VH-VL binders against Transcription elongation factor GreA (greA). Designs and how they scored, part 30

Target 1, 156 residues: Transcription elongation factor GreA (greA), of Dehalococcoides mccartyi (q3z8e7)
Amino acid sequence: MVEKIPMTASGYKKLEDELSTLKVKRIDVIEEMRLAAMDKDMRENAPYHAAKEQRGQIEGRIKEIEHELKYADVSEYTDTNTSKVNMGSTVKLRDPKNGECCTYTLVSPKEIEPLKGKISASSPIGKAVFNRNKGEQIEIEVPSGTLQYIIEDISF
Below, E stands for the ipSAE of ESMFold2; O stands for the ipSAE of ESMFold2 at other seeds; V2 stands for 0.75 times the mean of E and O plus 0.25 times the DockQ between their complexes.

## First folded at step 17 (VH-VL; framework fv_libivirumab)

Design g2 (from f6 with light chain S57R; at its last look DockQ between E and O 0.64; V2 from the best seeds 0.64)
Fold by ESMFold2, look of step 17:
Structure g2 (fold): chain C 156 residues (1-156), chain A 119 residues (1-119), chain B 112 residues (1-112)
Amino acid sequence: as target 1 above (156 residues)
Amino acid sequence: QVQLVESGGGVVRPGRSLRLSCAASGFTFSNYAINWVRQAPGKGLEWVAYIWYDGSKTYYRDSVKGRFTISRDDSKNTLYLQMNSLRTEDTAVYYCAREWRIFHAFDIWGLGTTVTVSS
Amino acid sequence: DIVMTQSPLSLSVTPGEPASISCRSSQSLLYSNGYNYLYWYLQKPGHSPQLLIYLGRYEASGVPDRFSGSGSGTEYTLKISRVEAEDVGVYYCMQGRQTPYTFGQGTKLEIK
């Protein structure tokens, strides 16, 4: 049983599109490396070393996307507002110490913006809330200590 | 309008005290940790002090420990830095910056208030 | 204390050209929760610092797409794909992994 990566159909499509673009870029960069190597000493060849670095970044991103697509668990139309937290859910977390709330939405990797409340299911917040019910207490570990919250509301 | 505004800076002689204030508006103050960061003239940024969102934890850089006290009054949306036994090395612009609890990002900074300690 | 070391300390860039700034930490900034507690700030002349990149890779609100952050553990980079005149200022990396929080020495970016 391999750990699945929760993802919306829109998120899956975005990753597919990025992968396709990167594979085209990879072809171009490999040719740049080949051409640069024909004309100069590779160890001191700035064009070759620049292309090699770019290729490394492209290959790394390709491998990451291929892994995410391979283990993607694609879902659309989450359960009702009173069901468990899933992809696309918006959770309202209440701090029991001061009663203040914060709100997060579980989104696909390309949509992540943590300071805007858009987080992945694999983030510290996402791991803590995923597959949980309204009313459950959760905890999130950060360098300054453990934060405790109550899931006050779930919407979709 | 999310905002932090420092005040209370001034010119003082060594050994004296100042109290800096940082007034917050446009956000729920009690949800954030707050930091003081200073910058001596022509120098880089230096973290000074930190207070947790609920006030339960404070931390200070070693050079100010025992002399400076950070505190917060959530009913007034205000952070304070009491600076005692001031030294010439404390001369700097002092910024307050809010810190997200989970992400630790300093996304909002004040404009700074200048503290000058000289004879 | 975690020591943060920036390189280069000064950078002169022709408008439209790329720039890269590196930051090394004396110990890993990756926490057990999966986040890299590394931040990039820009202080424009006469202004307060402003957040550019948080958790090593995420762009703050309003930051142009030409800025990107990468790295993990002890090595991080800030890249500007195409430098513009408005990018002039001093860039600082900061670690938020443990107190005391610490900054790099700063990298002054200027237009040539």
Scores: ipSAE 0.688, ipTM 0.852, lowest interface PAE 1.3, mean pLDDT 88
Fold by ESMFold2 at other seeds, look of step 17:
Structure g2 (fold): chain C 156 residues (1-156), chain A 119 residues (1-119), chain B 112 residues (1-112)
Amino acid sequence: as target 1 above (156 residues)
Amino acid sequence: QVQLVESGGGVVRPGRSLRLSCAASGFTFSNYAINWVRQAPGKGLEWVAYIWYDGSKTYYRDSVKGRFTISRDDSKNTLYLQMNSLRTEDTAVYYCAREWRIFHAFDIWGLGTTVTVSS
Amino acid sequence: DIVMTQSPLSLSVTPGEPASISCRSSQSLLYSNGYNYLYWYLQKPGHSPQLLIYLGRYEASGVPDRFSGSGSGTEYTLKISRVEAEDVGVYYCMQGRQTPYTFGQGTKLEIK
C-alpha cells in the first residue's frame, strides 16, 4: 500500500528543482570517484570512500524525491473559512491530561520543519488531523506510546 | 530563555549515593520527556534513563537498573536522578536533555554535572 | 539493543572542503508511523551536545544550511558541504526507535 502525498504546486516545483540539482551533483561525485580510483589503491583511498558515501546519499535522496513526485497529490489551496483541517491549516492540539497545547501547520514537503510545527499531511500528526473538525480527539502512535490530543482550534 | 541546569554532582566513594537535579526554565516542562545522558572521561555519549512527559513511564539502561531512579516534579520544573550503589564505572559528566514526545529529538541539553566515583 | 556504528571515527579536513559521516544501525529505525528515528548531535570542544539533524533529515533551529542529513532504514549520512572552523567537534548519531536509546561511537572532526 502506497498512499498519495499531498503537496502544493510550489512544493512540487521545489522537489523537481532539488531533483535536478541532485542529478547534476551525482555526475560530479561519480567523476570524483573515477578520478580517485585512478590515483590510489582503493583500500587506502579515503577520497574514493568519501565520494562513494556521498554518491549513496545522493542516490537515496533521488529515489525518495522520485517516489514523492510519482505519488504526489498536488492541490492549490487558499485561506478558507472551513471547520475541517486541510493543506495550509494550522491546528492547535490540546493534551487532555494536562491541558497544554501544541500547534502544527500542514505544509508542503519542502517546507517541513517538525520541531517548528510545520508538518506534512502524510506525517503521523498530519494523518491524524487531516479532514478532522474542531473538538475531535486524535491519537498519534510513537515508539514510546500512544499520544492523545483534542483539536482545540483550526486556523489558516 | 529555554534552558536546563544540572546540579548535585560530586566526588563519592563506591557504594554511596548522589541525587542529581535538572532545573528547567523557559518552556512548558510537562510537554516533554526528559533524559539523562552521561559521558565518561574521554568517551562517547551514553544514554542512562528516560521519563515520559506525564511521568507514567520510566526506562533505564541495564547497567543502572535497580540502582538509579529517574523522577520529575512538574510543579517545580525539575527532573531528578537518584543514584544509589554507585560504582567507579558511573564516573561521568551527566547531562539532562529534553525530548519532544512525538519526534524524540533531544533539542535542548544542560551544561552537565560531574560525578566522580573513586576510592 | 540497537547498535549504532559510525564511520569514519576521525577525520581531518581543510576549511571549505566537504565532509561526510555515515551511521549504520543494526536494525531499521523506521517506525510504523513513517518516521526514521535517527538524530545527529555535535559536541564542540568544552560544550554540551547540540542537535543538528532529527528524524534523519530535518535541520534543527539555528543549524547552518551547509549541514544536511539523509538516509532511511539502517543507513544514514550527515554531510557538511563546506567545513568551517566552528564545525570542529565530535559528531554523534543516535537512535530513538527503541529503549535503550543508543549513540554511535562519535566522529571527531578536526581542521587541517
Scores: ipSAE 0.583, ipTM 0.812, lowest interface PAE 1.9, mean pLDDT 87
ESMFold2 (binder alone), look of step 17: mean pLDDT 93; pTM 0.953

Design g3 (from f6 with heavy chain T28R; at its last look DockQ between E and O 0.85; V2 from the best seeds 0.71)
Fold by ESMFold2, look of step 17:
Structure g3 (fold): chain C 156 residues (1-156), chain A 119 residues (1-119), chain B 112 residues (1-112)
Amino acid sequence: as target 1 above (156 residues)
Amino acid sequence: QVQLVESGGGVVRPGRSLRLSCAASGFRFSNYAINWVRQAPGKGLEWVAYIWYDGSKTYYRDSVKGRFTISRDDSKNTLYLQMNSLRTEDTAVYYCAREWRIFHAFDIWGLGTTVTVSS
Amino acid sequence: DIVMTQSPLSLSVTPGEPASISCRSSQSLLYSNGYNYLYWYLQKPGHSPQLLIYLGSYEASGVPDRFSGSGSGTEYTLKISRVEAEDVGVYYCMQGRQTPYTFGQGTKLEIK
């Protein structure tokens, strides 16, 4: 199976930087394990067990990042207003019933924070707005019902 | 700051009525669904009811359906819970909690108001 | 109604050690839009509940990075990598997949 992970160029670079940092940190943690193991019975050696757990977390994150980078589908922010929503766009959605607005930015997986308005292109909001123009009406389905919005503005 | 403040709790006898209020401030009230959640003394959390952001839908747990009515007045940023035919099993601290439309997260809770139903 | 079952119901942890709480639902909490409608709340002694984790795995604002959520479908886990004294309280999972919204029984976390 071939799956792609959409992300911005800045998101890709953040993952690369994190990977580099983790690889250096891994070296340090392996040395901590080696030193702790020299001085104690490993079954009762709290410093060794703490370092071993930390190494496991680092190894897991490294594998995750390497997967994401391998299957990344990178999009660029543009410095121009666009007629269509794309990766890196900030979208202002207007509720036609009460005129209130909410704002979402399409970001890479590492930057996702839904309650702060940072969402992926594959999220319910992202799917509804992607490749759409200002003025279009969209629907978002959630368990509580169907929400209707109008795309009021698209920006970088 | 973002706040929810409940009021209207008290001690009442079984079969009587009580009206709770939840006053919202610091956020756009009309953008959120609001929930009532209760907690009997020494017990866990129990969802009671909610009203959708535009007031068009209300839902209730079965044990209060037909007795409780949730409503909202967006001009006053206030949520209400009218509780009729109260039973001793309704004794609890009642919290209101705001719910995000798409994410359904209850990120802001009030301090609670106590309802005691006793002879 | 979706039944939420937590385990353990109580947990006594030495400060600095990890803790793990599981939550199982009687039906899948994954909705067709891709979100898992599962939430974790902490109720500290004498306080209102506070949101820790939403949609299964996202951390709420101000939540320490030692908290993490995982799982999908019917089985979910809250992990605390290093328990602190301030983490004492009752942890609840909740489903927001369908009405009536339902909570687990709660897990009381204590320091030993």
Scores: ipSAE 0.631, ipTM 0.822, lowest interface PAE 1.5, mean pLDDT 88
Fold by ESMFold2 at other seeds, look of step 17:
Structure g3 (fold): chain C 156 residues (1-156), chain A 119 residues (1-119), chain B 112 residues (1-112)
Amino acid sequence: as target 1 above (156 residues)
Amino acid sequence: QVQLVESGGGVVRPGRSLRLSCAASGFRFSNYAINWVRQAPGKGLEWVAYIWYDGSKTYYRDSVKGRFTISRDDSKNTLYLQMNSLRTEDTAVYYCAREWRIFHAFDIWGLGTTVTVSS
Amino acid sequence: DIVMTQSPLSLSVTPGEPASISCRSSQSLLYSNGYNYLYWYLQKPGHSPQLLIYLGSYEASGVPDRFSGSGSGTEYTLKISRVEAEDVGVYYCMQGRQTPYTFGQGTKLEIK
């Protein structure tokens, strides 16, 4: 079976909205290509080639989103679900060696921004914290070595 | 306020020493690995040395190993590069760069300090 | 050492046109944790390098959405969907998979 793609209800909605926007843009770009294709010398037609490349990007993104929506594993979260790390959780990790803390939020694939603390459940951090409780020790493997953290806090 | 500022560059003769400093501000210095990266005149970027966030690990490119020593003083938010037995091929602009522990991204770079080694 | 090979080493692009820079590594940058330890930096004339793309495909803060990174393993690509005058400079790929960290030779992008 194809691996399911964890995401929040908000993440799913965002992908649906992007898909709708891209389908409209696709129509516009196809029209740009048709209009530009009336030029006799297609090899020197920069507008045509730019539109063709843009169409390829749009088609590729549409295919990607349709796959993500098809295999999405969506869950809804409420304030009553604060005991374990799950989708939409914000996790504060403490390094027991120096007491420094880092904060991460589990988000859908299109919302991922690791340097802003937004990670997927399938990322190294996500795998380590998913379904864990406050106070648990976790390990994260990176090329520079094994990092150890304690789950200091979980919020939503 | 996130900032890295290098200092200590200069013009020296081969075989001499220089100590570069990198002053950090605006972030939790002890959370990050720090790197020295250099760029010879008209050339590309070359990684030089690395020190882990807790100071427990240091790594050097082979051409500087045994001559350069990277260190950090977290109480002063300062990184150092002690450069001994300098050679003409060490002539470069030296940058310090902050590295994230899990992502290894160099997201903040200093302005650089120039080291010129010539007879 | 992991050798990083960039192509092309120089390119001249008409404003508004796309650009593509490739980077090949001598061994896989994909680590067992699922991350590709590949980075793109831009050094604008007279400036320090700045991070554009990290872990192969994630955009750094403040980077325009016309920049995108893709690839895995040993093959990586930086794309600029529509080049602007502010994009001129030298682009470097870097691997952070193992020390010594290594850079590609650089790709100088100029406006035609």
Scores: ipSAE 0.705, ipTM 0.850, lowest interface PAE 1.3, mean pLDDT 88
ESMFold2 (binder alone), look of step 17: mean pLDDT 93; pTM 0.952

Design g4 (from f6 with light chain E59D; at its last look DockQ between E and O 0.49; V2 from the best seeds 0.64)
Fold by ESMFold2, look of step 17:
Structure g4 (fold): chain C 156 residues (1-156), chain A 119 residues (1-119), chain B 112 residues (1-112)
Amino acid sequence: as target 1 above (156 residues)
Amino acid sequence: QVQLVESGGGVVRPGRSLRLSCAASGFTFSNYAINWVRQAPGKGLEWVAYIWYDGSKTYYRDSVKGRFTISRDDSKNTLYLQMNSLRTEDTAVYYCAREWRIFHAFDIWGLGTTVTVSS
Amino acid sequence: DIVMTQSPLSLSVTPGEPASISCRSSQSLLYSNGYNYLYWYLQKPGHSPQLLIYLGSYDASGVPDRFSGSGSGTEYTLKISRVEAEDVGVYYCMQGRQTPYTFGQGTKLEIK
């Protein structure tokens, strides 16, 4: 069995862009290796060995991205059903104690950036809001205790 | 733009008091917990105290309990550390750091204010 | 209190070479909500600490891709794929799983 990889359309595009960039970098690094090897003894060739390591990292990441793109399960969510939180939704959470809001978007694993509001459906916030409607109260468990929020708005 | 600025450090004798301030700007102060972290000369980082986003919970390291009081005034976007009965062991640079409620990350730190306790 | 133990306590690294720092906690930092409450900070000479990695593996804003965090439970690793001169400073792991929050001893990274 092969694990499917859920992601948004923007997540897929981000991986495609990274792949394109890495393929260009790979070409540059291979040229660096070729140039270093032509002018120097291999035993004393630190530039060659540095470039070889960099190439290995680039090749590894390229293979990883190609696998992820091959097994990607891309989903696009639209605003046609803004009453329920789903993949690709942006959710505005209101703290009933002080009325302040914070905003989170449910994204694919490769797009996760929690401090920028990009979270997975399996994260504490994601689990609490998934398939919920505007106006519902939710709870999020963290080591310091239980946090309560109200879903103020849902958009795509 | 997002900034924390400490003040109130100085040189005092053991047994005296100081009050440190931490002024916040560029973010909604009431959404974050705030921490004091200190660093003695040539030493590592040491967490000192914390106050929850709504002010309802405070915690202190054992060595400062009963001597230090952390507080916040959200109308002034300011955090305080009242430091009583100061000891030479309290000599350090004191930083304030904001903490995210769910993620507990200290993503913004002040530049620090120096407290020297010497006879 | 959760004890945080860093290894090594110092590193001397040639620019362009990799570096690896480990951090071990006396109790699991993995909470039932799925997050590892483990953080890495860098304190450059003469500066305040800055967040590098949070929740074990996420890069903070502006952190170069050459930094990565991994691990779960009681064992965590910070890796720098290619050390640059600007990476010098002291690296600290911290747990945010329970108060009192605690830091590792620090790992001083120097250029060889």
Scores: ipSAE 0.698, ipTM 0.849, lowest interface PAE 1.3, mean pLDDT 88
Fold by ESMFold2 at other seeds, look of step 17:
Structure g4 (fold): chain C 156 residues (1-156), chain A 119 residues (1-119), chain B 112 residues (1-112)
Amino acid sequence: as target 1 above (156 residues)
Amino acid sequence: QVQLVESGGGVVRPGRSLRLSCAASGFTFSNYAINWVRQAPGKGLEWVAYIWYDGSKTYYRDSVKGRFTISRDDSKNTLYLQMNSLRTEDTAVYYCAREWRIFHAFDIWGLGTTVTVSS
Amino acid sequence: DIVMTQSPLSLSVTPGEPASISCRSSQSLLYSNGYNYLYWYLQKPGHSPQLLIYLGSYDASGVPDRFSGSGSGTEYTLKISRVEAEDVGVYYCMQGRQTPYTFGQGTKLEIK
């Protein structure tokens, strides 16, 4: 079946808030479409077509959020087992070839910023490190090849 | 500051050679692939060459293969592009760009160095 | 080689109005790891290119939230919800899925 989506309680709340605002905005955009459609020839009605496009974006995002909330697996930063990578963990990955480190934090979908080191548990990096211990070697597949790292440190 | 600075551009006749340099500072050079991207006057961006973070892989666009050689010296934090048998079509501003290993994003670009190949 | 095709190649936008730029690739840019290796760059007049969007949909550092990227596979869109004068320049999509990396032709955005 559908895989659960790990997220923090704060991440879940942010999605709920976004969903609420989008549902209100959807009503507004549908009204904008209705009002624009009452005026003139639909083919030449730029406001109608802009509102229709906006509605499509809103509907799509609503569906995404509803799916994420439906399958959310919510956990706190802290748990009783601090030895394994989990949601909210910050992992330091060491490249054994040159000893250089990169740092990533597992965050909820809404907080993802890969170049700032904020990734999801379902991302290539997240899948490679999730539920693993300090000292384990991991592999990350990218188009340019397979990258190997060692989990140097785990923090919260 | 994180930056890339190109140098070595100039005006040369067809058939001559130039060597471009790209000096990196403010970041760990050996963690990144580096690319050369060029832009002919009034034209769009054109990828030229690529070297992997550990130097193990190099790739070139077909029109420069056999004439251009990309290399890196991590001890000097410097990327090079040796351009031999230059043609008028190679006239462009040449940029170096840093590429992330996992995300392949070119997040840092140099200011460019101009190469003019004319009779 | 993966061919990247942008449309339109030029657009003129009244300040405050939205803009949309399409980019199509001749092959899927979605890799088995789940990432779409598609990037948007802006080159302002007289400047080097700057990263706007990476992996199809993520905003680069310092990019205003009026910019958004969407799409997957072979079809991608850059949207500007409300164009400002500072957005003038040439927008390029690029694929990073395989070498040779390739750019779209560029879309020149002008203010009316």
Scores: ipSAE 0.677, ipTM 0.832, lowest interface PAE 1.4, mean pLDDT 88
ESMFold2 (binder alone), look of step 17: mean pLDDT 93; pTM 0.950

Design g5 (from f1 with heavy chain Y59H; at its last look DockQ between E and O 0.73; V2 from the best seeds 0.70)
Fold by ESMFold2, look of step 17:
Structure g5 (fold): chain C 156 residues (1-156), chain A 119 residues (1-119), chain B 112 residues (1-112)
Amino acid sequence: as target 1 above (156 residues)
Amino acid sequence: QVQLVESGGGVVRPGRSLRLSCAASGFTFSNYAINWVRQAPGKGLEWVAYIWYDGSKTHYRDSVKGRFTISRDDSKNTLYLQMNSLRTEDTAVYYCAREWRIFHAFDIWGLGTTVTVSS
Amino acid sequence: DIVMTQSPLSLSVTPGEPASISCRSSQSLLYSNGYNYLYWYLQKPGHSPQLLIYLGSYEASGVPDRFSGSGSGTEYTLKISRVEAEDVGVYYCMQGLQHPYTFGQGTKLEIK
């Protein structure tokens, strides 16, 4: 069975857009390399070598994205509140000590931005909330101690 | 606009006290730990003190322990550093920085307030 | 105390060239929850520090794509794929695993 890469529909779209942009940039960088090579000895041509490295980075990223898109397992958030936290869910966590809330969305590995509330299912927060219901108490282990939260709401 | 603003710096003689303040705005202050970090002129960054989001835990650099006291007033969105028995080695720019509970990142820093301890 | 050691302490780079800064900790910064509690900050001349990389590899908001962080355990690397004039300043690694939090000595990046 082929290993799938979980992601949201918006995550899939972002990868498609990045791929399109990178393919255009690849064309530009190859032309920059061609022009630099015509003007100078390649052994002493810093602009050529810089563009060559940039091309390598672009080619590598393109290959990564193409692989991820090929094996993507796309999930899509909905207006319907689900009974359990899943990929694409947005969870509101309430600290019972002070009543303050934090909001996190479970996203694909390539869309992780923890400080923006976008976390993976395998992160400390993700593991604590995955497959849990509204109203459940969860614990998150961090070096500063064990944090207790109540799942206040689940949405998409 | 998420920001931290330090105040209360100044010039004092060794052995005296100063109280620094750090005013927070644009975010829920009670969700974050806050740190004081200092930088002596021409030197690197040095962590000084920490207070947990609920105020239940404090930690200090050994060189200031017993002399400095960190505190927070969540009703005023304000962090304090009481600095007693100041020494010339405490001369620095003092920054406050917010710390995320789970990620421990210092993503917002103040502009700093200058403390000079000189005879 | 966890000792943080940066290398090099000073770096002169031609614009457009890559740069790499290493940070080594005296003990692992990988916590049992799976996070590496390692951070990179940049202090530009005349400014307060700003977060570049957190938890070893995640880019902070507004950080250009040319910056990347990697590593785990006791060895971490900050890379700048193409150095620009605005990247000058002092780079610090920090551990956020246990108190006292500690910084590396700093790496001063200059344009040559």
Scores: ipSAE 0.725, ipTM 0.856, lowest interface PAE 1.1, mean pLDDT 88
Fold by ESMFold2 at other seeds, look of step 17:
Structure g5 (fold): chain C 156 residues (1-156), chain A 119 residues (1-119), chain B 112 residues (1-112)
Amino acid sequence: as target 1 above (156 residues)
Amino acid sequence: QVQLVESGGGVVRPGRSLRLSCAASGFTFSNYAINWVRQAPGKGLEWVAYIWYDGSKTHYRDSVKGRFTISRDDSKNTLYLQMNSLRTEDTAVYYCAREWRIFHAFDIWGLGTTVTVSS
Amino acid sequence: DIVMTQSPLSLSVTPGEPASISCRSSQSLLYSNGYNYLYWYLQKPGHSPQLLIYLGSYEASGVPDRFSGSGSGTEYTLKISRVEAEDVGVYYCMQGLQHPYTFGQGTKLEIK
């Protein structure tokens, strides 16, 4: 049984765009290989061997993207108005000490950018908020101390 | 625009004091820890002092402990470093840098202010 | 104190070629929350430091794709896949696990 791959709609679109680009590159590289092979002996065919290596890299990435798109689970991340934090949720966390807020979105592994507020469900923030409701208090352990937040808002 | 601007550097004799300031703008200052980092001429980076986002925790490198005091005034978005009993080895460019509470990244640095301690 | 050791301390690189800088810590920088508290900074000539990589492997905002960080525990690497003239400067690793925060000695990158 193949593991499902959670991702956002934007993550899915990025993979589709990359796939399209790679398929065009694949066509070009295959033609480069064909042309390089037409009139050369093997001692002088470095272009052929470079193109062959590039093709292998492109084919490998295409396979991986096609697998990820096939097993992508994006429907769970379009559910709005649920009461609990899930994949695709944007969570507004309020510091009860000063009332200031910070915002994080749970994203797929390939979309993680912590300083832009994009985190995984397995990150310290993600584990603390996953499957929780608006109004719940959470704690996050970091080397400098324990951080306390209240889930101020959940959007989807 | 997110920025930090240091001021208060200058030339002083050993044993005297200076107070450095770091003015923050373009972000919620009270959400971040702030650090002072210094760099002696021709040398590498050296962490100096740290203050937690709510001011409840401070840490200092051993060579400045008891002489330097870090503080913050969140109503003015300003960080301070009071530098007493200055020594020649404190000569450096002093940077302030904000630190994320969870990620500990120093993603915004000031341009630095120069402190020269010489007789 | 956690000692951070960089190698090499100086690099001379042909434009367009890759570069690699290593950083070793005297203790593991992996915290129980799953993060590696390891950072890379670039100080360009005449400028203040700027963050390149945080938590071992994440790229800071505005950092070109040619920069990447890897490693865990006590061994970390910064790679530049294709060095450009704008990449010259001194690269520092830093640990953010415990105070006092400490930096490596710096690696000066120059163009051949």
Scores: ipSAE 0.661, ipTM 0.838, lowest interface PAE 1.4, mean pLDDT 88
ESMFold2 (binder alone), look of step 17: mean pLDDT 94; pTM 0.954

